# Ledger of designs, part 16: VHH binders against Inositol oxygenase (Miox)

Target 1, 258 residues: Inositol oxygenase (Miox), of Mus musculus (Mouse) (q9qxn5)
Amino acid sequence: FRNYTSGPLLDRVFTTYKLMHTHQTVDFVSRKRIQYGSFSYKKMTIMEAVGMLDDLVDESDPDVDFPNSFHAFQTAEGIRKAHPDKDWFHLVGLLHDLGKIMALWGEPQWAVVGDTFPVGCRPQASVVFCDSTFQDNPDLQDPRYSTELGMYQPHCGLENVLMSWGHDEYLYQMMKFNKFSLPSEAFYMIRFHSFYPWHTGGDYRQLCSQQDLDMLPWVQEFNKFDLYTKCPDLPDVESLRPYYQGLIDKYCPGTLSW
Short names: E, the ipSAE of ESMFold2; O, the ipSAE of OpenDDE; V2, 0.75 times the mean of E and O plus 0.25 times the DockQ between their complexes.

## First folded at step 7 (VHH; framework vhh_gocatamig_d2)

Design w2 (from u5 with A33S; at its last look DockQ between E and O 0.83; V2 from the best seeds 0.79)
Fold by OpenDDE, look of step 7:
Structure w2 (fold): chain B 258 residues (1-258), chain A 118 residues (1-118)
Amino acid sequence: as target 1 above (258 residues)
Amino acid sequence: EVQLVESGGGLVQPGGSLTLSCAASGFTFSSNSLAWYRQAPGKKRELVAGITSGGSTVYMDSVKGRFTISRDNAKNSVYLQMNSLRAEDTAVYYCAAKLYPSWDTDYWGQGTLVTVSS
């Protein structure tokens, strides 16, 4: 489903992942959680945040060259068509990449975009470019973090696992901080939609609780729309705004803390 | 029970220095992140500085170069050295712990008042 083409674009993607897999450590993630945990960077509405996506380029995505805001609406509309009875799910489609705004605040791409993975334990084989990108990660030289379980207990649950820092974890934390009235499924989708080693690769099951396994089908369902809606057929965003503003007003209204 | 107890606050003149201390107990200190926050009257609580278990630090922009966060694992304590204090630094300063695996729960001290005034 993810088509990597050779050439400069592939080189850019690989470079981003190399940096990510080098610098994403327990210490790094812990620092970012502190840095962003107060959500004091900006006050703005969801729709304002959606507008900011147009200024972003995802350097980890080899498939699209259009603004991320369009992808957000495409994803949302795909979900809306397939699941008309779940308006909260439509909103998840719109929201899922909003955490990428950190890139506009100066965060490097390798700390914002791309596939996510647990830090504090050995990366598993399904992590993209796993065989060629982790050599310089200092955590792999630490006996606390270099085993299969690393710092974690068996089946401790993904809620207790430190994920690599990026738009997924940031937005998840932001949603909690601002008390979004979305169901738990929405929070799982947002937090783990980029955790491809888990929902697609079948890895990291040793860390999963029963709750994680119960939620896995939802993350997989969301992933269908995240992947397949990336097409040149761009939606009429202006015509869609009233509907999604209504959803925003219902589940995450007003000026929020980012 | 997690306990965080701040000390060292007081009145200081602009340009002066002050060191805040926070004594922690009830958790594995060396394995967890600590931070200092502050809240001025009528304002929201904001992060001032944080330090990871690995020793990496983060600062709010307005205190960079003036404030230094440090920790002493042997004493289960975190410190905030504040130099070149300004009137706008006046606030109640809080010590906080972000503990594994309870990532969503912050533990706070009672706070200590820092007043910068001529």
Scores: ipSAE 0.839, ipTM 0.933, lowest interface PAE 0.5, mean pLDDT 93
Fold by ESMFold2, look of step 7:
Structure w2 (fold): chain B 258 residues (1-258), chain A 118 residues (1-118)
Amino acid sequence: as target 1 above (258 residues)
Amino acid sequence: EVQLVESGGGLVQPGGSLTLSCAASGFTFSSNSLAWYRQAPGKKRELVAGITSGGSTVYMDSVKGRFTISRDNAKNSVYLQMNSLRAEDTAVYYCAAKLYPSWDTDYWGQGTLVTVSS
């Protein structure tokens, strides 16, 4: 999985990352945080949002080319099998990619999907396509942002880092706004699950606090199911719906602000 | 202490114009984002327009093409030019600042009332 060297989808994936690495800047992320900070775009339930993912294929994914709605149930069921005692964790699997609905609202995919990275400091080596996609990013010519720490203090904590804008941060903040009654581990995993340069590549540790070190094993555990369940054996969604509706009613009921 | 002081509100006829101003102090103005929000009676406070430290702007759909946000870093001020005003624009308008790294709006002004009425 995560084959960035060959395959039928490579041109689309590279183009998405080239656009992302060119246009994701401190200014861009700041603008998106203002734009999406009031959660006033739509009112809908979680299951309505899951249904919208039927129409979305993640163009940054090098491995598969099928709708994200099935991935949500695949991930949730993988977690349920391995962690049957943690019903909130099953729900994290269903929820984690719901921020991708921004792509259906006119956002370009490079501002929604794919691996995330910090803006405001030098990109580190494990960022995919790092050596061939950042040359046109204007922040790299700015001495405030072009050093290893850039705009950040050492060990400031990832909660204090401006990540490239996308579905991770959007969904995290939507969940806070709507006051989901999930554990803090759930919020953290959703917020950073696309930050592969850190949780898998080992980069950016100079920005991490003790909280980030304590949470890393949870993000790594979630990642096993995010990758493990990307196969074409699609779940029987209709038989699963009542169980997950029950979890939604427990943790994030009703019509939510998006 | 952070202060945000709005001015320029008042009574105006439909189709008229107003300019709101917000004078800021107590933080590094040029490094932070500023925004205008509004709250009509019985409604939630909503974003009207925002401007980043780099000058990029955001507008709610209902004001696009009618309102313009701008900033003057030398005067530590942010402005909202409001044209083609409608009765639905009647609200208290609030200047707001988001100070990195916070997601939430950290600081609010006292508000200035805009009334659009014949």
Scores: ipSAE 0.715, ipTM 0.894, lowest interface PAE 0.9, mean pLDDT 90
ESMFold2 (binder alone), look of step 7: mean pLDDT 82; pTM 0.821

Design w3 (from u5 with S102N; at its last look DockQ between E and O 0.78; V2 from the best seeds 0.76)
Fold by OpenDDE, look of step 7:
Structure w3 (fold): chain B 258 residues (1-258), chain A 118 residues (1-118)
Amino acid sequence: as target 1 above (258 residues)
Amino acid sequence: EVQLVESGGGLVQPGGSLTLSCAASGFTFSSNALAWYRQAPGKKRELVAGITSGGSTVYMDSVKGRFTISRDNAKNSVYLQMNSLRAEDTAVYYCAAKLYPNWDTDYWGQGTLVTVSS
């Protein structure tokens, strides 16, 4: 569910995407990967990071006006109810938006939140506001990046595709760096849960490997909970902390490098 | 085989300047990002500066305004101009290549020691 309402809120969302689609380039993404690749900004636990989400406002989300930490627990609990046998999946629910902490470090919203898309190739039609937001993107004037495939080979796999920089890619890389003991499905969910053109729009199949297609149902399953748990019924976070701390201890314990 | 060879390290007084060089081979230099890292004794290796194939740069906060990373694609070389050096800049400096798509694996040089001391 994405309810874009007219007015100031919609204007804010559009502005964020306009900036995103203007400034997200191959060069920009490359620079951010260098900048954040050593994960030397902060050392903290997962639960500390979850606490930091309370200070964040997602300017790309027209449906939520409550703290992101509550959304994290809501998503996790939704998954827990539907998939009681997969505790790692519960944890994915809690983790998925933690990359938004970059906003607290001064990154602009258009570099943190919102839908993601491949850079280095022409944006496909299902990208949100695609018809009105990419005209100022310099990559589209570069013959290397302005075709359907751009810099990529057919079916090269999403692992070999440069995604727009944001909380998804950051957290994915962070999880790898810190050697989270989660299954590959969890990494796909984290990395691509905001890649709506792919998992919902049906685009970018020309870039996908068989592995990507095999993982697509998991990303779609996660998306159900990410969208449908955004409701005013806020969980009792304090009562839930012990359970999720146990999961954190199991899959991503201790002080981590961010 | 990817090779990175640093040079230019040495002893310098506080406030002094030094230029590090890194000669690269074994990959398409102009298409890839390069970076300088440093590691002081007892500390973790940290990013000092990076430069994309497009020429965009990134710096750690403590070196902004003092250090400049640059590249010469014709020479397959990356440089780190270090001005206004401080004691806390003392470290082994490493050249790194961040080759796409193998972003998880950095290629490193042997390092060059920079000592800032009066």
Scores: ipSAE 0.822, ipTM 0.925, lowest interface PAE 0.5, mean pLDDT 93
Fold by ESMFold2, look of step 7:
Structure w3 (fold): chain B 258 residues (1-258), chain A 118 residues (1-118)
Amino acid sequence: as target 1 above (258 residues)
Amino acid sequence: EVQLVESGGGLVQPGGSLTLSCAASGFTFSSNALAWYRQAPGKKRELVAGITSGGSTVYMDSVKGRFTISRDNAKNSVYLQMNSLRAEDTAVYYCAAKLYPNWDTDYWGQGTLVTVSS
């Protein structure tokens, strides 16, 4: 399980998850999906969005304290070395955290970063800090949302589950709105890459369809690069920019709606 | 079959008021969120206001304090009270929803025209 017990940033991480697990409710997520569903906050290119992450450090990460823009290139380059023939997968690495720009638009980090979980049902054991952070979540007092399945039918499919609001779902919806020409695996990986209780912890199988089982190996493959490239060796992003601009021109060109 | 039918549009002078209605059918109304969008000539469709099943609201900045979204679960209806109307509020207004289990899919009404005489 991802119950962090040490690290130089642990107090910040715990506070972020305590706020997340207190305030992420069915009502909150529903409101955020309405709020961000028209993609009218800003017009900018992918590289402009990557540049905005220079101003962001992920407060849910206990092990590293550097701008998230470097993490995007680290992840992308790790994938590129392991999967040189899948240029779309390199781009997934660059893109996967771009939804974190919501933190720069005034959203609190607990509504942007960190591990995701389903709202509308009881949190499962592998949710980070599960035993100590949900006591004040009002949904747990609602019989519609406090059982194992909550508001969901068995095996309804993760596409039909209301995940806690954050950068995964925002970016997935942004990519659909702007009609990125990436394969379905790319959209799926981005949508669920922070759902650690499921893809790493083995929880929430009762909500999964066959499609989710078929896609799980892709999410786990992506996770190898997201998790293992968070290190102090930061890439020379200026030398990498031409290659990734070429991928952007191929799959998600021009000025996009955010 | 999911249906969203808007009504109440018309011509209004600047500073006037208008109430839009959206009658919904074909789904469990009380369990789902609803929203109003608008599209002015030559512009992209934009969110105006939304209301969750729990009653929480969201508004675009330019309408805060002037527009109020509300719902009546007994009548399966969502309303948009539009006060202090301005020329820039002229648009076709659409009722919309995302419904469980198809949360990825938008459902749209056909729209109702609001014209503010400028």
Scores: ipSAE 0.677, ipTM 0.876, lowest interface PAE 1.2, mean pLDDT 89
ESMFold2 (binder alone), look of step 7: mean pLDDT 82; pTM 0.825

Design w4 (from u5 with S102K; at its last look DockQ between E and O 0.80; V2 from the best seeds 0.76)
Fold by OpenDDE, look of step 7:
Structure w4 (fold): chain B 258 residues (1-258), chain A 118 residues (1-118)
Amino acid sequence: as target 1 above (258 residues)
Amino acid sequence: EVQLVESGGGLVQPGGSLTLSCAASGFTFSSNALAWYRQAPGKKRELVAGITSGGSTVYMDSVKGRFTISRDNAKNSVYLQMNSLRAEDTAVYYCAAKLYPKWDTDYWGQGTLVTVSS
């Protein structure tokens, strides 16, 4: 569960979301997709990327104050314990936040971290701070994007919806570009694990296809581990590296394009 | 059928200028993003510049301040003004359409060769 406490931390979180909900537009997302779509920023292995997470602080997360790399292993190990028969799912745990490396390349936090939401349509009520953060979003003044459906057709499927730009969408696209041999469930988890209005709030169902509904339980299952593994009990990362390197070698080997 | 046809490539001296054009057809031009890519011999294709349907632009770092991408929706065309050309800009330049919602499907022209040499 998310625990929002009052004080400087809450202020930081709110500020991040205010910026996000102001600047995340159809145009912005389109531009970012172009910018990152060639994946020419860096070539590195998954394990190298995991190492880079230690330099990141998620300004939208009120619950933890430790490096993201530890959270990655915690999430993965939680999944491993609960689902020992699905090694690909263990790897999803390790991978899910790797898109945050964009912050190291100069992207602002509001374009990297936090809950995601569809752009190109009116934000729904379950979006965090929805009542106080969207007033300055120019898309809401555009008749194309200011209705419930906005630019979308009913039940068009989330695959056809422009999500706010962040680590989820980036990593999803990166995985596709590099042809990860993971199942479709893994791609859904990565792309939508931060889409809390959908998997927890019950919103945006008017955009969902049957496939989306079929995948929803997987995203919800992943979310259990993403939330509950954020504890001070830090794993022995060095002891875990060989196991997860084996999974990396199996599903996403070698030097990848980021 | 989506078609992209590049023109304007050629030989130019270092420090020179060149304007590339791309004529597009087969899709709603004004609603979609366009981009220029380039590929030098032995290198991977890379983004040079992109422009959204809203007119926002993105550039490769090495071309910032020298190259300008623009579009004319009335002519279904996208342009790349290249100034202060350098030898390292030598490549085949490709026009691409980034059609929503198909992220993984880019439409490409045949390319136009730009050679920067003294």
Scores: ipSAE 0.812, ipTM 0.923, lowest interface PAE 0.5, mean pLDDT 93
Fold by ESMFold2, look of step 7:
Structure w4 (fold): chain B 258 residues (1-258), chain A 118 residues (1-118)
Amino acid sequence: as target 1 above (258 residues)
Amino acid sequence: EVQLVESGGGLVQPGGSLTLSCAASGFTFSSNALAWYRQAPGKKRELVAGITSGGSTVYMDSVKGRFTISRDNAKNSVYLQMNSLRAEDTAVYYCAAKLYPKWDTDYWGQGTLVTVSS
């Protein structure tokens, strides 16, 4: 599973997941969905948001230590090369991590980055560091939330599951609020791309509807580019900017509410 | 049918206080989050305060320390105690609920007007 045992940044990664698994509860996620549901923190364009990520290094990543803004273009270009006919999918690569701006607004990284998991039910085995990080989470002592299904009905659909709070859900909700004209697959991939226990680990199928199973191949395809472009190989971003600005103008133009 | 009914608005002098109430029906009140939003003329609706089913609260920065949200599950009601009112607090105040299973949908009351005159 994704239990990291090596890498030059392991202590930082473990600490991030220990805090995440201790503090992400049904109540915490509910509070964050209220707090961030009005999108009144800042007005800015997509490219301004990409530029803000120049100052962010993802503390949940054990293998690289460079700004997340480079990752956005690397992911987008990987997708563009493999799927040249799907311009919206290129844009998903650029956009997918923009919710990480919450870390620059004072949110701790354990509430922003890293793998997600459902709150309100028992964590399953492929959740990273599952055996060593949940001991202090109070939901596990609550009979409403400590069983395999917890507060959920079988196959209720992931849209009806409270995922741990972070950049996936924030950005999904921001895209809905600003009415991005992307296909539903784009919204779905953004929303669930960090749900590694499900799309890579095979866990949590008891919560999935058929629609989630139909969408799984899209999330797995996106993951190939998200995972493989985390190397420090620097593309020529200035030559790429006009192309991606054109996609922004097409699908999510102008100054947006964040 | 989900119903949220606000009351308690009115005219108040700067520095004064009001308590807003929201009576809820048509859903399981104790299992859901409630919030107060406000909308001034010509402005977008904004979150004022929220309260989870577990009792945790959220406040916008400009009202922290002045407003208190609370809930009474026995009466299916949510309240907003508004102290040290300012002219900028003038708005229509709306009660809202986020309901299981969608978690990301809001239901709205009709609103109650609060006017802070200086």
Scores: ipSAE 0.688, ipTM 0.883, lowest interface PAE 1.1, mean pLDDT 89
ESMFold2 (binder alone), look of step 7: mean pLDDT 82; pTM 0.821

Design w5 (from u5 with S102D; at its last look DockQ between E and O 0.78; V2 from the best seeds 0.75)
Fold by ESMFold2, look of step 7:
Structure w5 (fold): chain B 258 residues (1-258), chain A 118 residues (1-118)
Amino acid sequence: as target 1 above (258 residues)
Amino acid sequence: EVQLVESGGGLVQPGGSLTLSCAASGFTFSSNALAWYRQAPGKKRELVAGITSGGSTVYMDSVKGRFTISRDNAKNSVYLQMNSLRAEDTAVYYCAAKLYPDWDTDYWGQGTLVTVSS
């Protein structure tokens, strides 16, 4: 499980998850989906958004020492080497963390970064710091939300589950709004890549449909490249830019609504 | 099945007020979020205000302090009180819901026209 007990930034990481697990409620997530659902905050290209991540430090990451924009290229290049025939998958690597720009717009990081979990039902054991961070979440006192299934029907499908608000869901909805021409696997991987309790921890299977089971191997494959890109040499972004601009022009061209 | 019916639109002078109403049926009103959107001629539809089942609200910046969204769960109705109206508020106003389990779909009313003109 992802219970961090060592790491140079552990105090910051724990505080981020404590705030997340206290304040991410059914009501909070519902409000954020309304707030961000019109994509009227900014107009910019994908590469402009990647550039904004130069200024982001992810407070949920115990080990980050470099700009998040470099992580985007590292992930993309790792996928490109392993899956040279799937150019859309290379682009997923570049795109997957772009929803973190909400932190630069004044959103608190506990509403942007980190592992996600379903709201509206009882948190399961593999949720990071589960044993020490949910005590003040008011949903746990609400009988609609405090059982194993909570507000959900068995096997309703993860598309029908209200995930904690953050960069995964924001970016997924932005991609739908702007009509990215990526395959459905790409949308799914981005939407659930931070749902570690499920794709890594094996929890929440009672909420999954057959579609989720079919998609799980894709999310797990993506996770290999997202989780701890450990190459000590940061990529030469300028040499890579023409290739990724070509993919952007193919799948998500031009100025987009954010 | 799901039905959202707006009312209360009309012609108003700048600085005036209107109250829009939306009567809802075909779903569990008290468990779902409601919102008002607007669409001016030649423009994309945009969020004006929203209200969660728990009563939390969100407003677009240009209407903060002038518009108030509210809900009455006993009457299955959501309201938009619009004060200090300006010409740029002229639009068709739509009531909307995003319902569980159809999380990825919006349900829309037919709209009610608000015209702010002297």
Scores: ipSAE 0.648, ipTM 0.867, lowest interface PAE 1.2, mean pLDDT 89
Fold by OpenDDE, look of step 7:
Structure w5 (fold): chain B 258 residues (1-258), chain A 118 residues (1-118)
Amino acid sequence: as target 1 above (258 residues)
Amino acid sequence: EVQLVESGGGLVQPGGSLTLSCAASGFTFSSNALAWYRQAPGKKRELVAGITSGGSTVYMDSVKGRFTISRDNAKNSVYLQMNSLRAEDTAVYYCAAKLYPDWDTDYWGQGTLVTVSS
């Protein structure tokens, strides 16, 4: 569910995407990877990070007006109900938006939230607002990055594609750095849950490896819960904490490097 | 084989200046990002400065305005100009190559010691 309503809220969303699609370049993404790659900004537990989400407002989301921490638990509980046998998947629900904490460190919204897309190649049509937001992107004037494949080889695999910088890529890298003991499916869900042009729009297949295609159903499955759990029925977070702390202890314990 | 060789380290007084150099080989220098890291005794290695292939830079907060990272693609070299040095800048400084798409692999030099002391 993406209900874009007219008015100030829509204007805010559009502005965020305009900035994103203007400033997200190969150079920008490269710089951010350097900046955050050592994960030396903060040391904290997962639960501490979850608590920090309450201070965040996602300016790209027209459907949610409640704290992001509640969305995390809602998503996790939705997954838990549908997939009771996969406790790691429950945890993915809780984790998926934790990368948004970069906004608390001063990153602009267009570098944290919203749909993601590959940089280094021409944006495809299913990218949100594609027809009206990329005209000022300098990469589109660079012959290296302005073709359909851009800097990439056919079917090179998404692991070899530079994604726009945001909470997805940051958290993915953070999980790798801290050696989360989650399955590969979890890493795909985290890294690409905001890649709507791919998992919903059907675009960028020319970049995909067979592994990417095999993982696509998982990302789509996760997306069901990410979208449909955004409702006013807020969970009793305090009652849920012990269960999810147990999962955290199992898959990503202790004080982590952010 | 990727090679990174640092030079320019030494002893300097507080307020002094020093320029570190890193000579790189074994990869397409102009297409890749470079960075300087440092590690003080008993501390973790930390990013000091980075420079993209496009020439954009990033700095650790404590060195902003004092340190400048630059690159010379013709010489396959990256530099760190350090001004207004402080005692807390004392560390072994490492040159690193951030090679795409090998995000998980950092290539390091042997390091060069910078000691800031009166």
Scores: ipSAE 0.834, ipTM 0.930, lowest interface PAE 0.5, mean pLDDT 93
ESMFold2 (binder alone), look of step 7: mean pLDDT 82; pTM 0.819

